# VHH binders against EKC/KEOPS complex subunit cgi121 (cgi121), part 4

Target 1, 174 residues: EKC/KEOPS complex subunit cgi121 (cgi121), of Schizosaccharomyces pombe (q9p7j3)
Amino acid sequence: MILPLFPETQVHVFVYENVSNCAAIHEQLISQNPIYDYAFLDAATILYKKQVYSAIIRALEDRRDEQMKTKTIHSEVILSLSPKTEISSAFRQFSMTKKSKNIVVVKIDSKLTEEEEFERLDKLVEGNRVEFSDEELQKLIDFKVLKKNYKLDPSTLENPLASILSSIALRGYS

## First folded at step 4 (VHH; from p51 with G54R)

Design pa1
Fold by OpenDDE, look of step 7:
Structure pa1 (fold): chain B 174 residues (1-174), chain A 123 residues (1-123)
Amino acid sequence: as target 1 above (174 residues)
Amino acid sequence: DVQLVESGGGLVQAGGSLRLSCAASGFTFSSYAMYWGRQAPGKGREWVSGISWRGGSTAYASSVKGRFTISRDNAKNTLYLQMNNLKPEDTALYYCAAGLFPYSTDEADYDYWGQGTQVTVSS
């Protein structure tokens, strides 16, 4: 996929459910294995496609402006999901954990087609790929976690998208 | 109350220039991507240009690229459209729009709309 604001940057997003090897993947990420050069997100924290894309765009803009706070574009995506500026907080809030069952995987700067990238990633993730859609994400979300991450209250729960997108946009600028 | 108020439109000769402004109020301006669209007589609405949250990223329709420049001043809650080398086919009602999604050419993603300002380019 090509984002209009970044036509030279190819982005792929995949969703896996019932992943059995999150612990193993997590260990590889800790060891900074270059084969695992993705953003691995806990699907329990993601409700909308626009949430993911907003974070991606934020990260790409930060990279363009040489204002990244993290070391990699993928870690910056994780940070960009958070309303908080603290990297550790962002990772605790949104990154895949050893206990995760469902994940969203983001690849930035891919040189491969979506299908080729999927084949590559499918060797790393032991789970079932599902469509990257609001419908599928809605099945995987933990609303308790979502509410906590974005400090949603009864007045914003009816339309959490607005609050989420605002939080992403205002991080570090409010 | 949310308001988007366009200004700067008018009658101009072909090859001339105009600068449109869109004054925003009632919402957190810096949290929104901003857009210009237009509607020519007898035609549907079309996307003209967009700018991301802080103005670092811009995009243009092919028909206006190289002639129009979108910008924003978040301190003033104002969106601008500098239109140079105007053509008769640029004649339209120009409207600004705001969306929380960082950028989209799909009007379904826009949350707020202005009423528009008329731009007329004579041959």
Scores: ipSAE 0.839, ipTM 0.906, lowest interface PAE 0.5, mean pLDDT 95
Fold by ESMFold2, look of step 4:
Structure pa1 (fold): chain B 174 residues (1-174), chain A 123 residues (1-123)
Amino acid sequence: as target 1 above (174 residues)
Amino acid sequence: DVQLVESGGGLVQAGGSLRLSCAASGFTFSSYAMYWGRQAPGKGREWVSGISWRGGSTAYASSVKGRFTISRDNAKNTLYLQMNNLKPEDTALYYCAAGLFPYSTDEADYDYWGQGTQVTVSS
């Protein structure tokens, strides 16, 4: 996929449910194994496609503007989901953990087609791929976690999208 | 309440220039991507240009690329469109729009629209 604002950057997003090897993947991520160079997100924290794309666009803008706070573009996506600037809290709130059951996986700067990238990723993740769609994400979200991460209140509960996207846009500027 | 108010339209000779402004109020301007669109008589709406929340990323329809420049000033809550080398085909009602998603050419993603300012380019 090509985002119109970043026409030379190919991005792929995959969703897996019922993942049995998150602990193994987590060990590879902390070991900085280059085969695992993706952003692995806990699907319990992701409700909308636009939530993920907004974080990707924020990370890409910060890279272009030399304002990245983390070591890789993929770690920057994780930070960009957060309403706060603290890197460690963003990772605790949004990253896949050893206990995660469902994940969203982002690849930025891919040189592969979506199917080629999927074939590579499918060797790493023991789970069932589902469509990256708001319908599927709704089945995997934990609303209690979402409300906590974005400090949602009753006035935003019917349509939390605006609050979530505003948080991503305003991080570090408010 | 939310308002987007365009200004700067008018009658211009072909080859001339105009600068449009869109004054925004009633929402957090810096959390929105901003857009210019236009609608010529008897035609559907056409996406013209878009700009990300803080102005770092811009995009243009092929028909205006190189002639039009979108910009924004978040301190003044104002969006701009500098239009150079205007052609009769640029005659349209020009309107600004805002969307929380940082970029889209799909009007279904826009949250607010202005009423528009008329630009008329004579031969």
Scores: ipSAE 0.347, ipTM 0.696, lowest interface PAE 3.4, mean pLDDT 90

## First folded at step 7 (VHH; from qe15 with S102W)

Design qf4
Fold by OpenDDE, look of step 10:
Structure qf4 (fold): chain B 174 residues (1-174), chain A 123 residues (1-123)
Amino acid sequence: as target 1 above (174 residues)
Amino acid sequence: QVQLVESGGGLVQAGGSLRLSCAASGFTFSDYAMAWFRRAPGKEREFVAAITYSGDSTFYTDSVKGRFTISRDHAKNTVSLQMNSLRPEDTAVYYCAAGYSWDYWTPRAYDYWGQGTRVTVSA
C-alpha cells in the first residue's frame, strides 16, 4: 500500500483474529527482536481503517519533520494513535498485550510486496488473517476500551471517527 | 507515592568500578522496564542501559558495552548498574527510570525518574 502523501513509503496493514501466541509475540517485542519489526496493535482498540491510516500518516509526518517522539517509526505509530502525549500511555492504550486475542499489524518501510510480507508475518503470528476493513474491525473492537481511550461521550458516539481523528490530529495541541 | 532512589555514586579513578543501585517503590515494579540514563556536564541526558520487566533482555549504549551491566532484583524492587573500567567520559549524574514500553532509548518513554546519583571519574 502506498499513501498519496508518502509515495516513497510502502505500508502494509494486516489484521489477525483468534491469535493464540500473543504472549510469545509480546516477549519478542519487549526484547526488540528485529524480526518483529512491526507495530502490533490490539484490535480491540481499533475501529476504523482511517484511524490506523491517520496514525500512520501522523507518524510519517513526524518522521518527515524530524519531530518523532519515539525511537522507531512503529512506536511512533502507536503513539500517534493516542490522544495523550505520554508514550507509555499510548502503549498501554493501543499496543498488543500478552492477553490480546485480535491484533492489527502495521509495517512501515516494507521492502516486500504485501503477499511476501504476509508470508513472513504469517510465520510469526498464529491466528487467522482477516480483511483490513471497517467491517472486520468493528467485529473486533471493544467499545468500552475505545470510549475510554478517546474519551468518547454520547454526543461524540454518533460520529466516533471524527472524534478519533481529531484526537489523533490534535495530540499535543490541547 | 512513586519513588526511585539512586545510590552508589561517588568519586573513582579511571579504570575503577562502581555499582549503582536504584530502589523502587510506589508502583508495580515487575510491570516496568528499568533503565539508567546519565547526564554529563554540559550535555543532554542520554541512555545508558535498560532491562526488560522480566530481566530476560538488556540493552546498552555502545560506549558502555562490555563495561556496564544492568540487573534487577524483583524481590527487592531494585535495579543495579555495575560499572567497570570507568572512564573520565563516564562522569555524569546517573538517573534511574521506570517505563511501560519497549522504547527503551527514549527518555520520554519513562514514567518515573530518580533524583540521580553523581559519578565522577578522575583521570
Scores: ipSAE 0.809, ipTM 0.892, lowest interface PAE 0.7, mean pLDDT 95
Fold by ESMFold2, look of step 7:
Structure qf4 (fold): chain B 174 residues (1-174), chain A 123 residues (1-123)
Amino acid sequence: as target 1 above (174 residues)
Amino acid sequence: QVQLVESGGGLVQAGGSLRLSCAASGFTFSDYAMAWFRRAPGKEREFVAAITYSGDSTFYTDSVKGRFTISRDHAKNTVSLQMNSLRPEDTAVYYCAAGYSWDYWTPRAYDYWGQGTRVTVSA
């Protein structure tokens, strides 16, 4: 997929459920293995496709403007999901952990088609691919986690999209 | 109450060695990456070394690679920095830090910091 504001940047997003090897993937991430250069997110924190795309756009804008706070574009996506600027808290709240069961995986700057990138990723992830869609994401979300991560009050929990997107867009301005 | 307490700093002649240690308490030590940063007079904090929560991987800034060794002891909740072949440019206050991310080089990625221990390397 090509985002209109970033026409030279190919992005792919994959969703896996019932992943059995998150602990092994996590070790590769902390060891900085370049084969694992993706953003691995815990699906329990992701309710909408637009949530992920907004974080990607924010990370790409910060790269364009030389305002990135992290070393890689993929770590910047993890930070960009957070309403706060603290890198450690963003990783704790949104990144896949050793105990995660369902994940959302983002690849930015891909030179491959979606299916080619999937073939590579599928060798790394032991789980079942599902569609990247709001319908599938809603089955995997933990609303208690979502409420905590974005400080949502009861009045916004029935349709929290605007509040979440505003938090992503306004991070660092308040 | 999280505490990181550095020790082992001092004055040493160029070419000599020092071993710094950092005692950690108040958090689950095994969940955190540990790092050493340093600040020379008039400079910003710079990354020196990091070690993953498991201890299986280590990372070093180029200027210390081959001379410094970071290690951690899970039983004692300590992280150490063995500094060999010291040079005057290694003179700085050395800080221990703990963080939860794989962005090891950025000071902002670390939640907890010690007060520092001074290392002075004389010519």
Scores: ipSAE 0.354, ipTM 0.709, lowest interface PAE 3.1, mean pLDDT 90

## First folded at step 9 (VHH)

Design pd7 (from pd1 with Y103F)
Fold by OpenDDE, fold request of step 12:
Structure pd7 (fold): chain B 174 residues (1-174), chain A 123 residues (1-123)
Amino acid sequence: as target 1 above (174 residues)
Amino acid sequence: DVQLVESGGGLVQAGGSLRLSCAASGFTFSAYAMYWGRQAPGKGREWVSGITWRGSSTLYASSVKGRFTISRDNAKNTLYLQMNNLKPEDTALYYCAAGLFPFSTDEADYDYWGQGTQVTVSS
């Protein structure tokens, strides 16, 4: 897809459930294998599409403005999901781990169509692709983790989206 | 209570300029993308411009691009719209809106709306 604010940047987002090779993917990421040039997120931490897109937009703005805190646009997306400024915290909070079962995969600066990108990614991920939708994300979320990551309480849980988006927006705000 | 209050509208001749303001209160202004929309007589709501929460990105409808400038002052909780080279077809009720999602041209994604300020451009 194309974001109106960034017409020259193509973005794709994919969701996989029951992924059996997260540990193997994680090893490739540690090795900085260029074939795995994606942002791999733990789906247990993602509740809304707008949450992901909010992070993407923030990351793209930071890149454009030469204010990225991380080395790659994909790592910046991970950071942008977090209400915390620490990179290590953001990765612990939102990045796919060896123990992850469901993942959200983000591709920035894609030169391929969504289908072509999927075919490429499908060679790397051993799992079932599901629709990138709030409905599907809701099935995969771990509310305990979500509450922890965004410090949600009974009052903010009345509108989790608002709390999440606010947290993303206000990270590092001074 | 959340409030968005527009001001700065009025009657102006074609080719003239006008600066609109939108004063926000009751919510964390800096967490929201802000937008201007307008509604001309007998027409539906039209998206005019948007600005992200940090003011880093802006976007304009093709009909106003190059003539209008959106800006914001987060310290003052205020949104602005500088309108230059106004045309009679710019005549409308101009309203501001706030959306927590960083940017959308779809009003369905907005959370708060102002009541609007009337802008009339005469030939």
Scores: ipSAE 0.902, ipTM 0.942, lowest interface PAE 0.5, mean pLDDT 96
Fold by ESMFold2, fold request of step 12:
Structure pd7 (fold): chain B 174 residues (1-174), chain A 123 residues (1-123)
Amino acid sequence: as target 1 above (174 residues)
Amino acid sequence: DVQLVESGGGLVQAGGSLRLSCAASGFTFSAYAMYWGRQAPGKGREWVSGITWRGSSTLYASSVKGRFTISRDNAKNTLYLQMNNLKPEDTALYYCAAGLFPFSTDEADYDYWGQGTQVTVSS
């Protein structure tokens, strides 16, 4: 995908369900293995395509403006999903863990087509790919987790998009 | 209640300048991307320019790039459009819009709209 504000930056987003090797992937991420240079998100925390793209756009703006707080653009995407500035909280709340079952995987600065990047990712993730769409994300979300992560009131749980996007926009800004 | 109110329009000679303002109220301005659009007589709506919630990124339609400058003052909840070297083809109703998604050129993604201010450029 090409974002209008970042036309030179190629972004791919993949969704997997029923992933059997999250523990192995997690160990590779802790070891900082460069082959695993993606953002691996727990799909239980992701409800909308716009949620993911909002975090990506914020991370890319912060990189351009020399405002990044984390080591990589992919870790910055994970931070950018969070309503709080605390880095450890963002990773705890949004990153794939050893116990995750469904994941969203983001690649920024890809030099590959979507198909080629998929072929690379196929070697790393043991699970079933589904379309990156609001319809598929809806099937994988945990609304209790979403409510907790974004501190949503019962009234906003009917259509939480505005609350989520506001949280992403306002982190660290006030 | 949400309100977007444009001002600064009027009649101006070709080659002249105008500065439009869009005063926002009833929502958290700094969480929204902001946009200008226009509608010329007998034509559909045209996207003109957009600016992200912090003001660090902007984009322009090719027809206005180099002549128009979008800006925002989040402390005053106000969006601006500086319009230089105006042409008769710029004659239109200019309206502002707001959207929570950080940036989109697709007006279907926008949440709030102003009523517009008329700009008329004479030959």
Scores: ipSAE 0.695, ipTM 0.868, lowest interface PAE 1.3, mean pLDDT 92
Fold by OpenDDE, fold request of step 12:
Structure pd7 (fold): chain B 174 residues (1-174), chain A 123 residues (1-123)
Amino acid sequence: as target 1 above (174 residues)
Amino acid sequence: DVQLVESGGGLVQAGGSLRLSCAASGFTFSAYAMYWGRQAPGKGREWVSGITWRGSSTLYASSVKGRFTISRDNAKNTLYLQMNNLKPEDTALYYCAAGLFPFSTDEADYDYWGQGTQVTVSS
């Protein structure tokens, strides 16, 4: 996928459910294995496609403007999901953990087609690919975690997308 | 009470310039991507330009690219559209819109709308 604001940057997003090797993936990420050059998100924390793309756009803007707070664009995507400025908090909130079962995987600067990228990623993830859609994400979300991450209350839960997107936008500026 | 109020429209000769403003209130301006659209007489709404919430990124319709410049002042809750080298085909009601999702050229993704300001370019 090409974002209109970043025509030279190809982005792919994949969703996996029933992933059996999250712990193994996590270890590879900790060891900074370059083969795992993705943003691995816990699907339990992602409710909307727009949430992911909003974070991606913010990360890409920050990269372009040389204002990234993290070392890599993928880590910046993770940070960009968070309403908090602390990197550690963002990772704790949104990054895949060893206990994760469902994940969202983001690839920035892909030089491959979606299918080619999937084939590459499929060698790393042992799970079932599902459609990247709000419908599928809603099946995987943990509202308790979502509420915690974005400090949602009964009023904001009426329109959680608005609250989420606002939080992403206002990080560091509120 | 959310409001978007456009101003700066008027009559101008071809080749002239105008600067539109959109004053926003009633919502957190800095959290929203902002957009300009226009509607010419007898035609549907046309997307013109957009700017992300921090003003870092901008995008323009091909018809106005190189002539129009979108900008924003978050401290003043104001969106701007500098229109240079205006053409008769630019004649339209120009309206401001706000959307939380950055970035969309689909007006269906927008949350708030202004009433518009009339721009008329004579040949």
Scores: ipSAE 0.904, ipTM 0.943, lowest interface PAE 0.5, mean pLDDT 96
Fold by ESMFold2, fold request of step 12:
Structure pd7 (fold): chain B 174 residues (1-174), chain A 123 residues (1-123)
Amino acid sequence: as target 1 above (174 residues)
Amino acid sequence: DVQLVESGGGLVQAGGSLRLSCAASGFTFSAYAMYWGRQAPGKGREWVSGITWRGSSTLYASSVKGRFTISRDNAKNTLYLQMNNLKPEDTALYYCAAGLFPFSTDEADYDYWGQGTQVTVSS
């Protein structure tokens, strides 16, 4: 995918369900293995494509403007999902954990086509790829987690998109 | 009670300048990307320019790049379009739009729309 504001930056997003090796992936991320240079998100925290792309766009703007708070663009995407400025909270709330079952995987600055990136990623993730779509994400979300992460009222939980996107937009500002 | 109200349109001679404003109310302006579009008589809508929620990124249609400048003042909830070196083909109804999604050139991603202000550039 090519974003209009960042035409030189190729972005791919993949969704996997029924992932059996999140613990192994987590160990590789801790060891900073460069083969695993992706943002691994827990799909239980992601309801919309726009949620993920909003975080990506914010992270890319912050990188261009030298305002990143984390060490890598992929970690910055994880931070950018959060309504709070605390880096550790963002990772606890949105990152894949050893216990995750379904994941969303983001690659920024890819030099590969989507198919080529998928073939590389598929060697790392033991699970079933599904379409990155609101329909598929809705099957994987945990609404209790979503409510907690974004501090949603019961009244907004029916259509939380505006609240989620506002949280991503306003973190650390107004 | 969301409103986007454009102003600043009018008649101007070719080569002239005009500044459009879009006053926003009823939503958190600083959370929204903002856009200008235009519709010339007998033509479809044309995307003109966009600006991200904090104003750090802008994009322009090739037809206006270098002549038009989009800007925003989040303290005043106002979007602007400075139009310089105007041409007769810039004659159109100019409207602003707002989208909570950070940036898109696809109008399907926009949430709110103004009714527009007429700009007429005499040859």
Scores: ipSAE 0.640, ipTM 0.849, lowest interface PAE 1.7, mean pLDDT 92
Fold by OpenDDE, fold request of step 12:
Structure pd7 (fold): chain B 174 residues (1-174), chain A 123 residues (1-123)
Amino acid sequence: as target 1 above (174 residues)
Amino acid sequence: DVQLVESGGGLVQAGGSLRLSCAASGFTFSAYAMYWGRQAPGKGREWVSGITWRGSSTLYASSVKGRFTISRDNAKNTLYLQMNNLKPEDTALYYCAAGLFPFSTDEADYDYWGQGTQVTVSS
């Protein structure tokens, strides 16, 4: 997929449920294995497609403007999901853990078609691919975690998308 | 209350220029992507331009690219549209809009709209 704001940057997003090898994937990420060059997110923390795309767009803007706070574009995507400026907090809030069962995987700067990228990624992830949609994400979300990550209250829960997008946008702003 | 108030429209000759402003109030301006749209007489709404919340990224419709420039001043809660080399086909009611999702050319993703300012370009 090509984003209108970044026509030369191809992005792919995949969703997996019932992943059995998150611990193994996590170890590879810690070891900085280059074949795992993706952003691995815990699906329990993602409620909307627009949430993911907002983070991607912010990360891409930061990269273009040479304002990234993290080392890689994929880590910047993870940071961009967070309302907090601390990198460690963002990773704790949104990144896949060894205990994760459902994940969202983001690839930036892909040189492959979506199908080709999927075939490559499918060798790394032992789980079932599902559609990247609000409907599927809604099935995987942990609202307790979501409320904690974005400090949602009964009022903001009436329109969680608005609160999430605002939080992403206003990170680092006083 | 949320308000978007456009200004700067008027009558101008072909080849002329205008600068539109959109004053925003009642919401956190810096959290929103901002957009310009227009509606010509007897025609539907047309997306013109958009700018992300920090003003870092902009996009234009092919019909106005190279002639129009979108910008914003978050300190003043104001959106701008500099229109150069205006053409009769640019005649329309120009309105600004705000959306939390950065970025969409589909007005279905927008949250707030202004009432518009009339721009008329004579041949």
Scores: ipSAE 0.903, ipTM 0.942, lowest interface PAE 0.5, mean pLDDT 96
Fold by ESMFold2, fold request of step 12:
Structure pd7 (fold): chain B 174 residues (1-174), chain A 123 residues (1-123)
Amino acid sequence: as target 1 above (174 residues)
Amino acid sequence: DVQLVESGGGLVQAGGSLRLSCAASGFTFSAYAMYWGRQAPGKGREWVSGITWRGSSTLYASSVKGRFTISRDNAKNTLYLQMNNLKPEDTALYYCAAGLFPFSTDEADYDYWGQGTQVTVSS
């Protein structure tokens, strides 16, 4: 995917369900293994494609403007999902953990087609790839987690997109 | 009630300048990307320019790049379009739009629309 504001930046997003090796992946991320240079998100926290792309766009804008708060563009995506400025809270709330079952994986600055990047990623993830779509994300979301992470009013939980996007937009700029 | 109200249109000679304003109310302006579009009589709508929620990124249609400048003042809830070196083909109804998604050139992603202000460029 090529974003209008960032035409030189190739982005791919993958969704996996029933992942059996999150603990192994997590260990590689802690070890800073460069082969695992992706953003690994817990799918229980992701409801919309626009949610992920909003975080990506914010992270890319912050990188260009030298406003990043984290070490890599992929970690900046994780921070950018959060309504709060505290980095540790964002990782706790949105990152894949050892106990995650379904994940969303983001690659920024890819030099590969979607299928070529998938071939590399598929060597790392033991799970079933599903389409990155609102339909598939809706099957994997945990609405209790979503409500907690974005402090959603029960009345807004029916259609939370605007609340989520506003939270991503306003972090640090209220 | 959400309102986007354009102003600053009018009749201008080719080579001249105009500055359009779009006054916004009823929503948190600083959370929205903002856009200008235009529609000439008997023609389809044309995307003109967009600006991210805090103004750090802008994009222009190739037909106006270098002549038009989009800007915003989040303290005044106002979007602007400075139009220089105007040409007869710039004659159109100019309208602003707002979208909560950080940036898109696809008008289907926009949430709110103004009614427009007429710009007429005579030779």
Scores: ipSAE 0.639, ipTM 0.847, lowest interface PAE 1.5, mean pLDDT 92

Design yf19 (from yd49 with S56T)
Fold by OpenDDE, look of step 11:
Structure yf19 (fold): chain B 174 residues (1-174), chain A 120 residues (1-120)
Amino acid sequence: as target 1 above (174 residues)
Amino acid sequence: QWQLVESGGGLVQAGGSLRLSCTASGFTFSRYAMGWYRQTAGNEREWVALITKGGTTTYADSVKGRFTISRDNAKNTVYLQMNSLKPEDTAVYYCTARGYSKYYPTEDYWGQGTPVTVSS
């Protein structure tokens, strides 16, 4: 996938359910294994495709403007999902944990086709791939976690996407 | 305060073997993943092998089946056994400790490197 504002950057997003080896993946991530150069998100925290795309765009803008706050573009994606500026908070809120069962995986700067990237990632993730769609994400979301992460209330829950995107876009500008 | 000291490099003929060692100090060795990288003049540092704190190993495709990474936590040492060496393996080899926080990776620590030369 190519984003209009970043035509030189290829992005892939995958969704897995019933992942059995998140603990093993997590160990490789904290070990900074180059083979695991992805953003691994807890699907319980993701409700919309646009939420993911908004975070990706924010991360790419940060990189373009040399304003990245984290070490890698993938870690910046994780940070960009959060309304908070603290890196640790962002990771705690949105990153895959050892206890995660469903995940969203983001690859930025891919040199491979979507299918080729999937073949590589499939060797790392022991789970079932599902479609990256709002419909599938809605099956995996934990609304309690979502409400907590974005401080949603009865008034904003009528249109949570607007609140989420505003939080992402305005992080650090309050 | 973190220190890594590599040793074991030298000159070897193609098809030969070397065993590199890296001794760590200044941090709790057993809590961190360790790795080996290599670099030639004018090129970027290339990942070679990694071993997690749990002992899980991974390798670059170029060295898979020939190199073995291992660790001895009692000695605060990580090793790289290099077999079936090729001229293209010639490089300065660097040991690295992979720092991390509770939730995310942090800065890496490096040794000064040990040179490996493989002659034809």
Scores: ipSAE 0.735, ipTM 0.893, lowest interface PAE 0.6, mean pLDDT 95

